VH-VL binders against Protein LST7 (LST7). Designs and how they scored, part 1

Every score and structure here is a prediction.

Target 1, 242 residues: Protein LST7 (LST7), of Saccharomyces cerevisiae (p53237)
Amino acid sequence: MSSTVISLAHFCDKHGPRIISVTQSAEKGTLGEELLVPDYPTESYCESCLLQFPEESTRSMRCFIEDVPFITTQYSSIRYQLLNSIIKRAFSEETMIYDNMPFIFFDDLRGLNLVIGFKLYDENARGNERRYCFILTVDSRSHDDSMKMLSEHWNFIIGGFDKMIAYIKNIHKSEFLGKNKTVENNLETLNNNAFIGSYLRANKSKFGRNLVSLTDDKFLFVRIHKWNSFLLHTVMNENKLP
Structure headers, positions and changes below count from the first letter of each chain, unless a header shows other numbers; Kabat numbers aren't used for antibody chains.
F stands for the ipSAE by ESMFold2-Fast; E and O both for that by ESMFold2, at different seeds; each is averaged over both directions (binder to target, target to binder). V2 = 0.75 x the mean of E and O + 0.25 x the DockQ between their complexes.
[cut] stands for letters that were removed.
Atom coordinates printed by the task and the answers are left out, and those that the model quotes come from them; centres of patches stay.

## First folded at step 1 (VH-VL)

Design p11
Fold by ESMFold2 at other seeds, look of step 2:
Structure p11 (fold): chain C 242 residues (1-242), chain A 119 residues (1-119), chain B 107 residues (1-107)
Amino acid sequence: as target 1 above (242 residues)
Amino acid sequence: QITLKESGPTLVKPTQTLTLTCTFSGFSLSTSGVAVSWIRQPPGKALEWLASIYWDDSKYNNPSLKSRLTVTKDTSKNQVVLTMTNMDPVDTATYYCARLEDYTYFDSWGQGTLVTVSS
Amino acid sequence: DIQMTQSPSSLSTSVGDRVTITCRASQGISSALAWYQQKPGKAPKLLIYDASSLESGVASRFSGSGSGTDFTFTISSLQPEDVATYFCQQFYSYPRTFGQGTKLEIK
């Protein structure tokens, strides 16, 4: 089982730091069944926290790269406590800058973590922003071994995270501009419909929104799964000496 | 190299049941979001999606044909089987199987098999 | 069901000309649209996915654009081997649906 994983996390207005997805690998030649959690507890997840695949029944995703299985889930039964500790540290105000600048932390409890945070504008979020990060975790108690892993793959990992973040931000910008036009058109209709007006009057101004909604990309988490699987596979494959 | 190939009868009488097999290689139905789908094309007409079956055995059938279609898979044999009941001359078409990747589009197609429904 | 309306139904033009085909969805499908080429007696071949992304190994003279309901497929300079029927297809939801096709011929 690989000690290296990639996570996407956010700071939920209701729940604080939460993992949205974690991508892990299993042993080459296996199906990775020990990493699949087809029916896991979601009672602590609101709309903004949920990992959302295009089909309702899908709770995890699996792919294979050169016979290595890569699994993306929201809940890791193997690493749950570790990942929860990591994201609480990552979202502390002392350790993250949301300007796509990478930062690193290491300790014996959390291993070595490379974090890149970013923000998306959303008027339905507190402070009009939703905060996210991608995290590469090397779950090792050896600082020297973990730093060797990072030094060999630094530009590749940062470039990979930057590319996915840029994609998300660009698609979000496109959705945001389209939604503003729709909202303006709906203002006139809303004035003429008493039922819709009373329903909207009961709504609070702040509520959770999924990344799928923020980007209008039904396939977003499939793309993230495949990209993170590719990044992990490259890191693991290049740690073999040629 | 990804390949798909359709096999089965090319001539079927009205009211009979058609069974087509798609045999594929170069990919696995153990990958999430991957499906094998059946699409048909009557001579000179548009393509019509019939059914899809995913890695987790989730199935989607065209609602206009839903009661007539059954799709199954055998992952160990790399096969997907389409069964259509109560064939009619209007069902004369070329039948394709295709790979659907990541819940999206059809990126690889079989060569197709023409099925003629007549007495 | 999402209906896909494709225009024109056929087109005859000269080698080197620019070709434009349009596809309209009956409701918004974001960028979940693909374009296929089908030569006589052959299976369709994927050219464009996600409305504007070129499939690997496909010539750069092919392009796509649009989002929402209105989509355009373009061949920048028609070549003899481009004689085929072209289809759009939405993959936003089930049932998957196709445009009726545009038969492209050289004059």
Scores: ipSAE 0.223, ipTM 0.674, lowest interface PAE 5.4, mean pLDDT 83
Fold by ESMFold2, look of step 5:
Structure p11 (fold): chain C 242 residues (1-242), chain A 119 residues (1-119), chain B 107 residues (1-107)
Amino acid sequence: as target 1 above (242 residues)
Amino acid sequence: QITLKESGPTLVKPTQTLTLTCTFSGFSLSTSGVAVSWIRQPPGKALEWLASIYWDDSKYNNPSLKSRLTVTKDTSKNQVVLTMTNMDPVDTATYYCARLEDYTYFDSWGQGTLVTVSS
Amino acid sequence: DIQMTQSPSSLSTSVGDRVTITCRASQGISSALAWYQQKPGKAPKLLIYDASSLESGVASRFSGSGSGTDFTFTISSLQPEDVATYFCQQFYSYPRTFGQGTKLEIK
């Protein structure tokens, strides 16, 4: 049977397309320990690429739905290289518009991929925007079987991703407007055009920012893990389909 | 079905050490973000969080009591133990253990045990 | 430490009335707030999580709203079995802190 995986990826200003998180299931009745990654120091990792949990000692998240383990990690040793080709294609495809319009492609190595991209405004990013996507991957050589599963769950999968993306965009908008109001207020208090020009020039600095920082939501990746786990569990279990 | 149960002495003399055991079933401390926490409630007063111990053995103690609190776990026995030193009559309270899910809130509570500190 | 201030401290109303309880955090906690019901002699029971999400098995007459620092808990139509003390609790940071409680009674 096919293996279904959900990835969150972004286009890093330093590293190009990179995976932030991968959610996958293990066998019912097991602990899924083979999918966990050990804790590791993060000082040498890119801030914008890092998967961040609220209690910073943890680099994997595991939950159980009806005795099925669902695990989210930043990378998997068995799939990391293969996913890189998928995310490179996702971020370079002509059809990705970053306006919640999904697209599908088949990859001989990784199977069928459903992609939905979105953008967040960030003055500290190249082009003043950070680009993200969610990717549902059905790891199967049978294009017809994969398309059948996708078509049977289309509204559910798209609706789930749309809700997750809407949540992320809305809380980022709230954080951005608060920060942007501060910038607007500072500009309005400047009495000299030279100071305004200097201030705008100073905002050309570029550095990475984590999604937790962009949304001011320390539980964001826990929510994403839970949403992805619920999505995967539902599409793998026909009796749970709404 | 998730259950938690507190066990230990109900009467303790001042200066003694209190040891309470939380025995639970229906979940495991193998799930990420899961913790067992100790919360107390003095008669007629608000709830006060004391300590939490997570699946990965990360521990948090209330700063106002940190030198007095020790929390440990035995995942194979489904037990968490709270030790609180130098008990005082002001520590008289109902002591609860509770499950914390996904680094968040307390979704399942034990029935609590009243501990009276009196000479 | 994040202090949680709850209002009112007690409330006495009639069956069928709408009940509103508020909770204010001393700093922004986003939506990291839970509401609990505690009946006399019993442990607290979770009703609402993430400020507005209803816990499984909880009656639909209970609801919550708010974000940031100001939160509201509502019982749309008070029932006799709702006599209890209600607490808010923030889970944004450690130490986890609770409101002082609202004792709800029926006239």
Scores: ipSAE 0.026, ipTM 0.585, lowest interface PAE 7.6, mean pLDDT 81

## First folded at step 2 (VH-VL; from p11 with light chain A32Y)

Design p11c
Fold by ESMFold2 at other seeds, look of step 2:
Structure p11c (fold): chain C 242 residues (1-242), chain A 119 residues (1-119), chain B 107 residues (1-107)
Amino acid sequence: as target 1 above (242 residues)
Amino acid sequence: QITLKESGPTLVKPTQTLTLTCTFSGFSLSTSGVAVSWIRQPPGKALEWLASIYWDDSKYNNPSLKSRLTVTKDTSKNQVVLTMTNMDPVDTATYYCARLEDYTYFDSWGQGTLVTVSS
Amino acid sequence: DIQMTQSPSSLSTSVGDRVTITCRASQGISSYLAWYQQKPGKAPKLLIYDASSLESGVASRFSGSGSGTDFTFTISSLQPEDVATYFCQQFYSYPRTFGQGTKLEIK
């Protein structure tokens, strides 16, 4: 029940903005069981939207840092409406350029939110790209206290998100180059003004792909969980918000 | 510091049930991706994974021994218990418990306990 | 079940020599492979994880490489304390499986 959370979201080609994961803390000395959602439905989630763990039955993750539990889930029964509202605004912001430049917004409905967007190339996605963002949310209605916490941790949070984004981009690039080596060596038979004709006759197939598939890293969401838990713990340990 | 220790009988008779307890410290079996596993090694032979029990009580048993193996845990006591039925002399081995971290490899091992199955 | 085949089964070399041990998986396992050292009468000790990453506190003369189905473990300069049996183990899927071991001795 901490007022600060970290989310990973994407813009699904079919479903629009969707939360992939949210990391939250519970009270020190507890197990945080109220935040675990071991049996929640996933039939409505497409491949690109799903939080995917290495073990088939795993729906949530929990770790402990200095006796504080941190839980990562795709569904937050406590913050579901808030988080959905936040990602809809985040992906509608005209200033989000997906260049690792952070932006913030604050209002009485959504609290203070720090957003960093990024993109991954994928020919099976609309526009040949998939859009993601990490969001730090301070669920507090005190603008001054929220901004004070953010300003005191600015470099730490931005650096933390940048490192995870760089990791994701680098292993995606390695997977992409390995997968497409033979394609890069082929000479194209389609040239000059042919794109609109090819587009009208046939389109590339479009379907969802999970971040695990895009990076060829089945432990990716375990790494994200542990990293986001570390970031949250550091922020909450030094400067608590009301 | 992470420690694991196996305890139980060192001699059992054929057809008896073996019960081994792994007592550990320095980590919690409430952390995601953590499991305690049982591995055995017959004298002079390769290691054989037997069973794993995870933080969320998910269990995996070696298919070749599936009906003979039961693993349980008591997280409040930091213990995992292996039960293996219908012991045979071919089951004579050193039995280890080990920690599996983040759904991966065995990063910490107990010292092992030799179990001899003989009439 | 993913079978792990190790080669050679035993090896005798001189102090200071380079040692190479191979491990082959019966199907692709990406880089999800670990190497263990086991001295006589002792439990296995993790040396290498993720095929090539050195575990903390392990000497830098140990290294690993490979991906997919073929993996290599190397000791760059054999020391007397390296006399042991070495095992590979895949952690790609259950059941977790081990190579049969390579017994390393000094001649």
Scores: ipSAE 0.311, ipTM 0.703, lowest interface PAE 4.3, mean pLDDT 84
Fold by ESMFold2, look of step 2:
Structure p11c (fold): chain C 242 residues (1-242), chain A 119 residues (1-119), chain B 107 residues (1-107)
Amino acid sequence: as target 1 above (242 residues)
Amino acid sequence: QITLKESGPTLVKPTQTLTLTCTFSGFSLSTSGVAVSWIRQPPGKALEWLASIYWDDSKYNNPSLKSRLTVTKDTSKNQVVLTMTNMDPVDTATYYCARLEDYTYFDSWGQGTLVTVSS
Amino acid sequence: DIQMTQSPSSLSTSVGDRVTITCRASQGISSYLAWYQQKPGKAPKLLIYDASSLESGVASRFSGSGSGTDFTFTISSLQPEDVATYFCQQFYSYPRTFGQGTKLEIK
């Protein structure tokens, strides 16, 4: 009756809250075909909103852990309205801190949600930052049952999200510092002065950027898929909701 | 244990169509990022990637061979089929099928089959 | 297409010597490079992935390094069974492309 999913979402400069990826499980022993999303038009999506796999034509990922299929797609036709409602709530200014501190909300409509937000610096984004979050959703009508599951897995889930966020931040920092090392060296050549503040004041063109571009890691969403599948499998395998 | 094996004719005449079958075991073409690929090697020359087919039926063909290549799969039989039209003596090569995992490199190869194109 | 240029094309050296083979990509490919060994009459065998990671079951005398456009493959101490042709291959994008190969022989 209840199901658990993990989502990655961001706040798009053009589109507001948008899901980038959702990872779901299907019944053990099946292929999970009902969760796969075929091709869809992407011309209305900006670069920052797209789930990007190493091969352009791929729109879904599937892996198997102990014969349980785990599927990652950009959206779920089965849960689309629910997940969109969840990310709108998650990105409200009243509930998000972006300091890697988890927060939780529950209601009868959206179920139990554990959210951890983070930011990446990007001069091509409004405010020079892009905002993201990972969300664990337990789609259950019982607050007590959902909280029991969450309390038994709290440290594991938070630690899992923290590890993936740290990975993303670290490789983004490495890519960004490579570009800024070049700029900083050129400034030192011209006047023997490297002013970080003046670099931050530079007015750059604003446009969407994909997480793959921000990290220079074309396998980023493959890693996220496998990690989220592992987290879900652990939570589901060890804790059955009544 | 992963095994791939190529089968098909070893001698074809110019202009004929070559059909090769790769039969594999030890993995499933139902996992994302997994593909079966065809690579050829003319005698004494470099390897040339021909085509890949993924678990979701996504297909990639070497553009240098244009529309000569067709790749199909039968996931239930663990088979992938390469069809190459209008064979020419320059296409004489050993043809391999190989597994590509996680959208990356070729980690398991078949033994290869030599295909000779001559009158 | 990303062209992979491999050097040298042929190499003859003695058992116990260090062997170095280079591979240059026509554009940046990050670390998305693999090295293969192919013995005469056999299929290629994967030795190194991600430019520097050793495949399971491969002898520790083999190593790789590099990122971007310039990559190096090394055999620290050549053994008789290492007589083969060695290829690099990029997996940054399609079409997947290979270096021309380096034929390694023992004097």
Scores: ipSAE 0.312, ipTM 0.704, lowest interface PAE 4.5, mean pLDDT 83

## First folded at step 4 (VH-VL; from p11c with light chain D50E)

Design s56
Fold by ESMFold2 at other seeds, look of step 6:
Structure s56 (fold): chain C 242 residues (1-242), chain A 119 residues (1-119), chain B 107 residues (1-107)
Amino acid sequence: as target 1 above (242 residues)
Amino acid sequence: QITLKESGPTLVKPTQTLTLTCTFSGFSLSTSGVAVSWIRQPPGKALEWLASIYWDDSKYNNPSLKSRLTVTKDTSKNQVVLTMTNMDPVDTATYYCARLEDYTYFDSWGQGTLVTVSS
Amino acid sequence: DIQMTQSPSSLSTSVGDRVTITCRASQGISSYLAWYQQKPGKAPKLLIYEASSLESGVASRFSGSGSGTDFTFTISSLQPEDVATYFCQQFYSYPRTFGQGTKLEIK
């Protein structure tokens, strides 16, 4: 059982907090097939909530780092209720201001969680913004062990999340500016603060959009899977911390 | 180091079924987005993609040849097998197997095997 | 099917010259295009991926550019070992399709 996972979540205009992807490891030397979810219900997943791979039939991804399997999927039957509880708290925290500032919470119910939120401008979203976060979850029985692991990997984890967030924001900015050149001077501000985002509000139709569409990057979730697998592997292997 | 090697008959008569085996090393079909693909090149002509088979047994066949192609794999043996029915002299070509990574392009190719179809 | 059209079909030029090959897709493929080199009697070799990214171990005289439907492959200073056929390939969708190739020769 993996005690550490990385999640990507968003606040859906229709469905509230929703998990987009969860990356977790299986035991070294196995294939991790117990974590693959080849077929699961999608009726509760709108376009903005769905984990989208380049092939429509793909539900999970697997890679191997030093014989350790890492699996990314949208659904984890073993941890579904826990992860939903974590994201509901993450998006309800008044201290999360969506400016790449890390936020930490811990309790007996949810374990230790490191959260970094970010925003993307989208005129099809309420308030012209879509809210996301990356979450590192350490679900162990020892508060002291969880805090020790986080403190030892603090700069690495934050730097890793910041790099992926910067990538997503840059690709989104490039896609958006290719279609709306007049807005370019204000895009960086709109992606960082919800209140500033209202400056460019239009009476556009409101509907969900996938991160793949927002970035025009068909392979976005493949990249996220591989990056999160790398981060998770490094955090779980004390000998590899930079 | 990644290697792929095609093996099978080099001479086939019209109407016969061609069976080619791709044996590879240095990677596994257990990684998501990885496929082994078959591509052919008639003498002096363009490359033509034939089929791809992925880790989860998802398969894609060239629509122009769909009923003639079967691709299977044996992950434990690191092998992919192509069968093509009802061979015709126009199918004379060099047949390659290649690795496709992350649903993208062909980053590693076998040396190819020339298959001649003649009476 | 996305058709890939290369120009020119063949090219003969001198060592040291700049070589330019173009590839056009029948519909938009974003940047999901690769360039391959095939030397006489050999298997294809990947040179450029995602339109402009140089594959590891490939000489820096090779480059690529473009997006959407129009793509360009360039050899900045032709070398004798660059005698080959060059072709593009889209990986935007299935079926994967290739350009017809550009045969490059040295006078």
Scores: ipSAE 0.340, ipTM 0.716, lowest interface PAE 4.0, mean pLDDT 84
Fold by ESMFold2, look of step 6:
Structure s56 (fold): chain C 242 residues (1-242), chain A 119 residues (1-119), chain B 107 residues (1-107)
Amino acid sequence: as target 1 above (242 residues)
Amino acid sequence: QITLKESGPTLVKPTQTLTLTCTFSGFSLSTSGVAVSWIRQPPGKALEWLASIYWDDSKYNNPSLKSRLTVTKDTSKNQVVLTMTNMDPVDTATYYCARLEDYTYFDSWGQGTLVTVSS
Amino acid sequence: DIQMTQSPSSLSTSVGDRVTITCRASQGISSYLAWYQQKPGKAPKLLIYEASSLESGVASRFSGSGSGTDFTFTISSLQPEDVATYFCQQFYSYPRTFGQGTKLEIK
């Protein structure tokens, strides 16, 4: 009975709003096997939409914090329709300005959702940017109870999302500047404008890229899984927060 | 808190099959990215990774040893077993089992067991 | 396979001296490198992970740096208990491979 989940989503150039990962908990003392989806169809997922772990065969992750299992998967069979509705709403909100400024929305259908959007520069994306968000969802019909939970954990959750977003932006910036440095080094050594012109034209091609590729961090989704599991565990365990 | 211990024969004859058991505590092979691995070190020589088995039963074997290696696990008993066929005197080494976390490095090691292949 | 080459193969220095050991990968491995300490007759002990991160319980005189192909391990002020062999290991890909080791001794 997981009433709170953390999602990572993006706006795909080809598919619109898409969930990349969802992290949720299972009952303490269990293995959470019902949430673990080891084999599911991936042919409908493009490169930019796919959850990617260091091992090719891995489709989900599980960790344990104080005997509570936390599961991260690409697809939540339990909450699929709800999560799709939430990310469509999140990317349609006029107040999402992709500057790490949080916003919330609530209704009886979608529950309470805290959203922080961010962008990554990518010459291979439409508009030279890829748009993402982290979403904390409290799946409850009680507005007062959901708001109480959020208000008690506001600074913690915002700070947690900000740290992960800053990490992603920082390593993306490092990878991007590394590519530009390589181009500049080649220009210096080749002294040939034809090479640079051809390279720049190739970089105008539009295609999907995975976050692992954008950051050159093979373990990125492992880090996201563990961080989101930590955040969820802390939120659910009110005894850990004053 | 985390412990690993290698057990098995310390003396084998050439052509025999070596079977080593790693018994561990303080962690479970139910956590994603966790593996138990076998690494050996011949006397006075460098460490050589042999095999890894992951939480989801994914297995990796050192290609230089090809089909000589089999690794299996019993998650309920916290055990991983290495089987290495056709032992040769050059296989004389200290054999370690170690935990690999998050698909990365070996953060916890057993004390090792010296296996001598004598003829 | 990614070859890991350490330099030097051995060192003899004085207590209090700064020790530097290098490790070179045969191809780029990002920051996916670990450093281990192995005392005679003992199992390796992890000191540094992801090139520069200090493992819990490891003294702050140990540090690591580098990315890509060239990595450096430093002991800022050598202590008598630091006499050991030090290994680097890449975890960029399988097979996991180790450097040949650097034996550190006190003069």
Scores: ipSAE 0.300, ipTM 0.689, lowest interface PAE 4.5, mean pLDDT 83

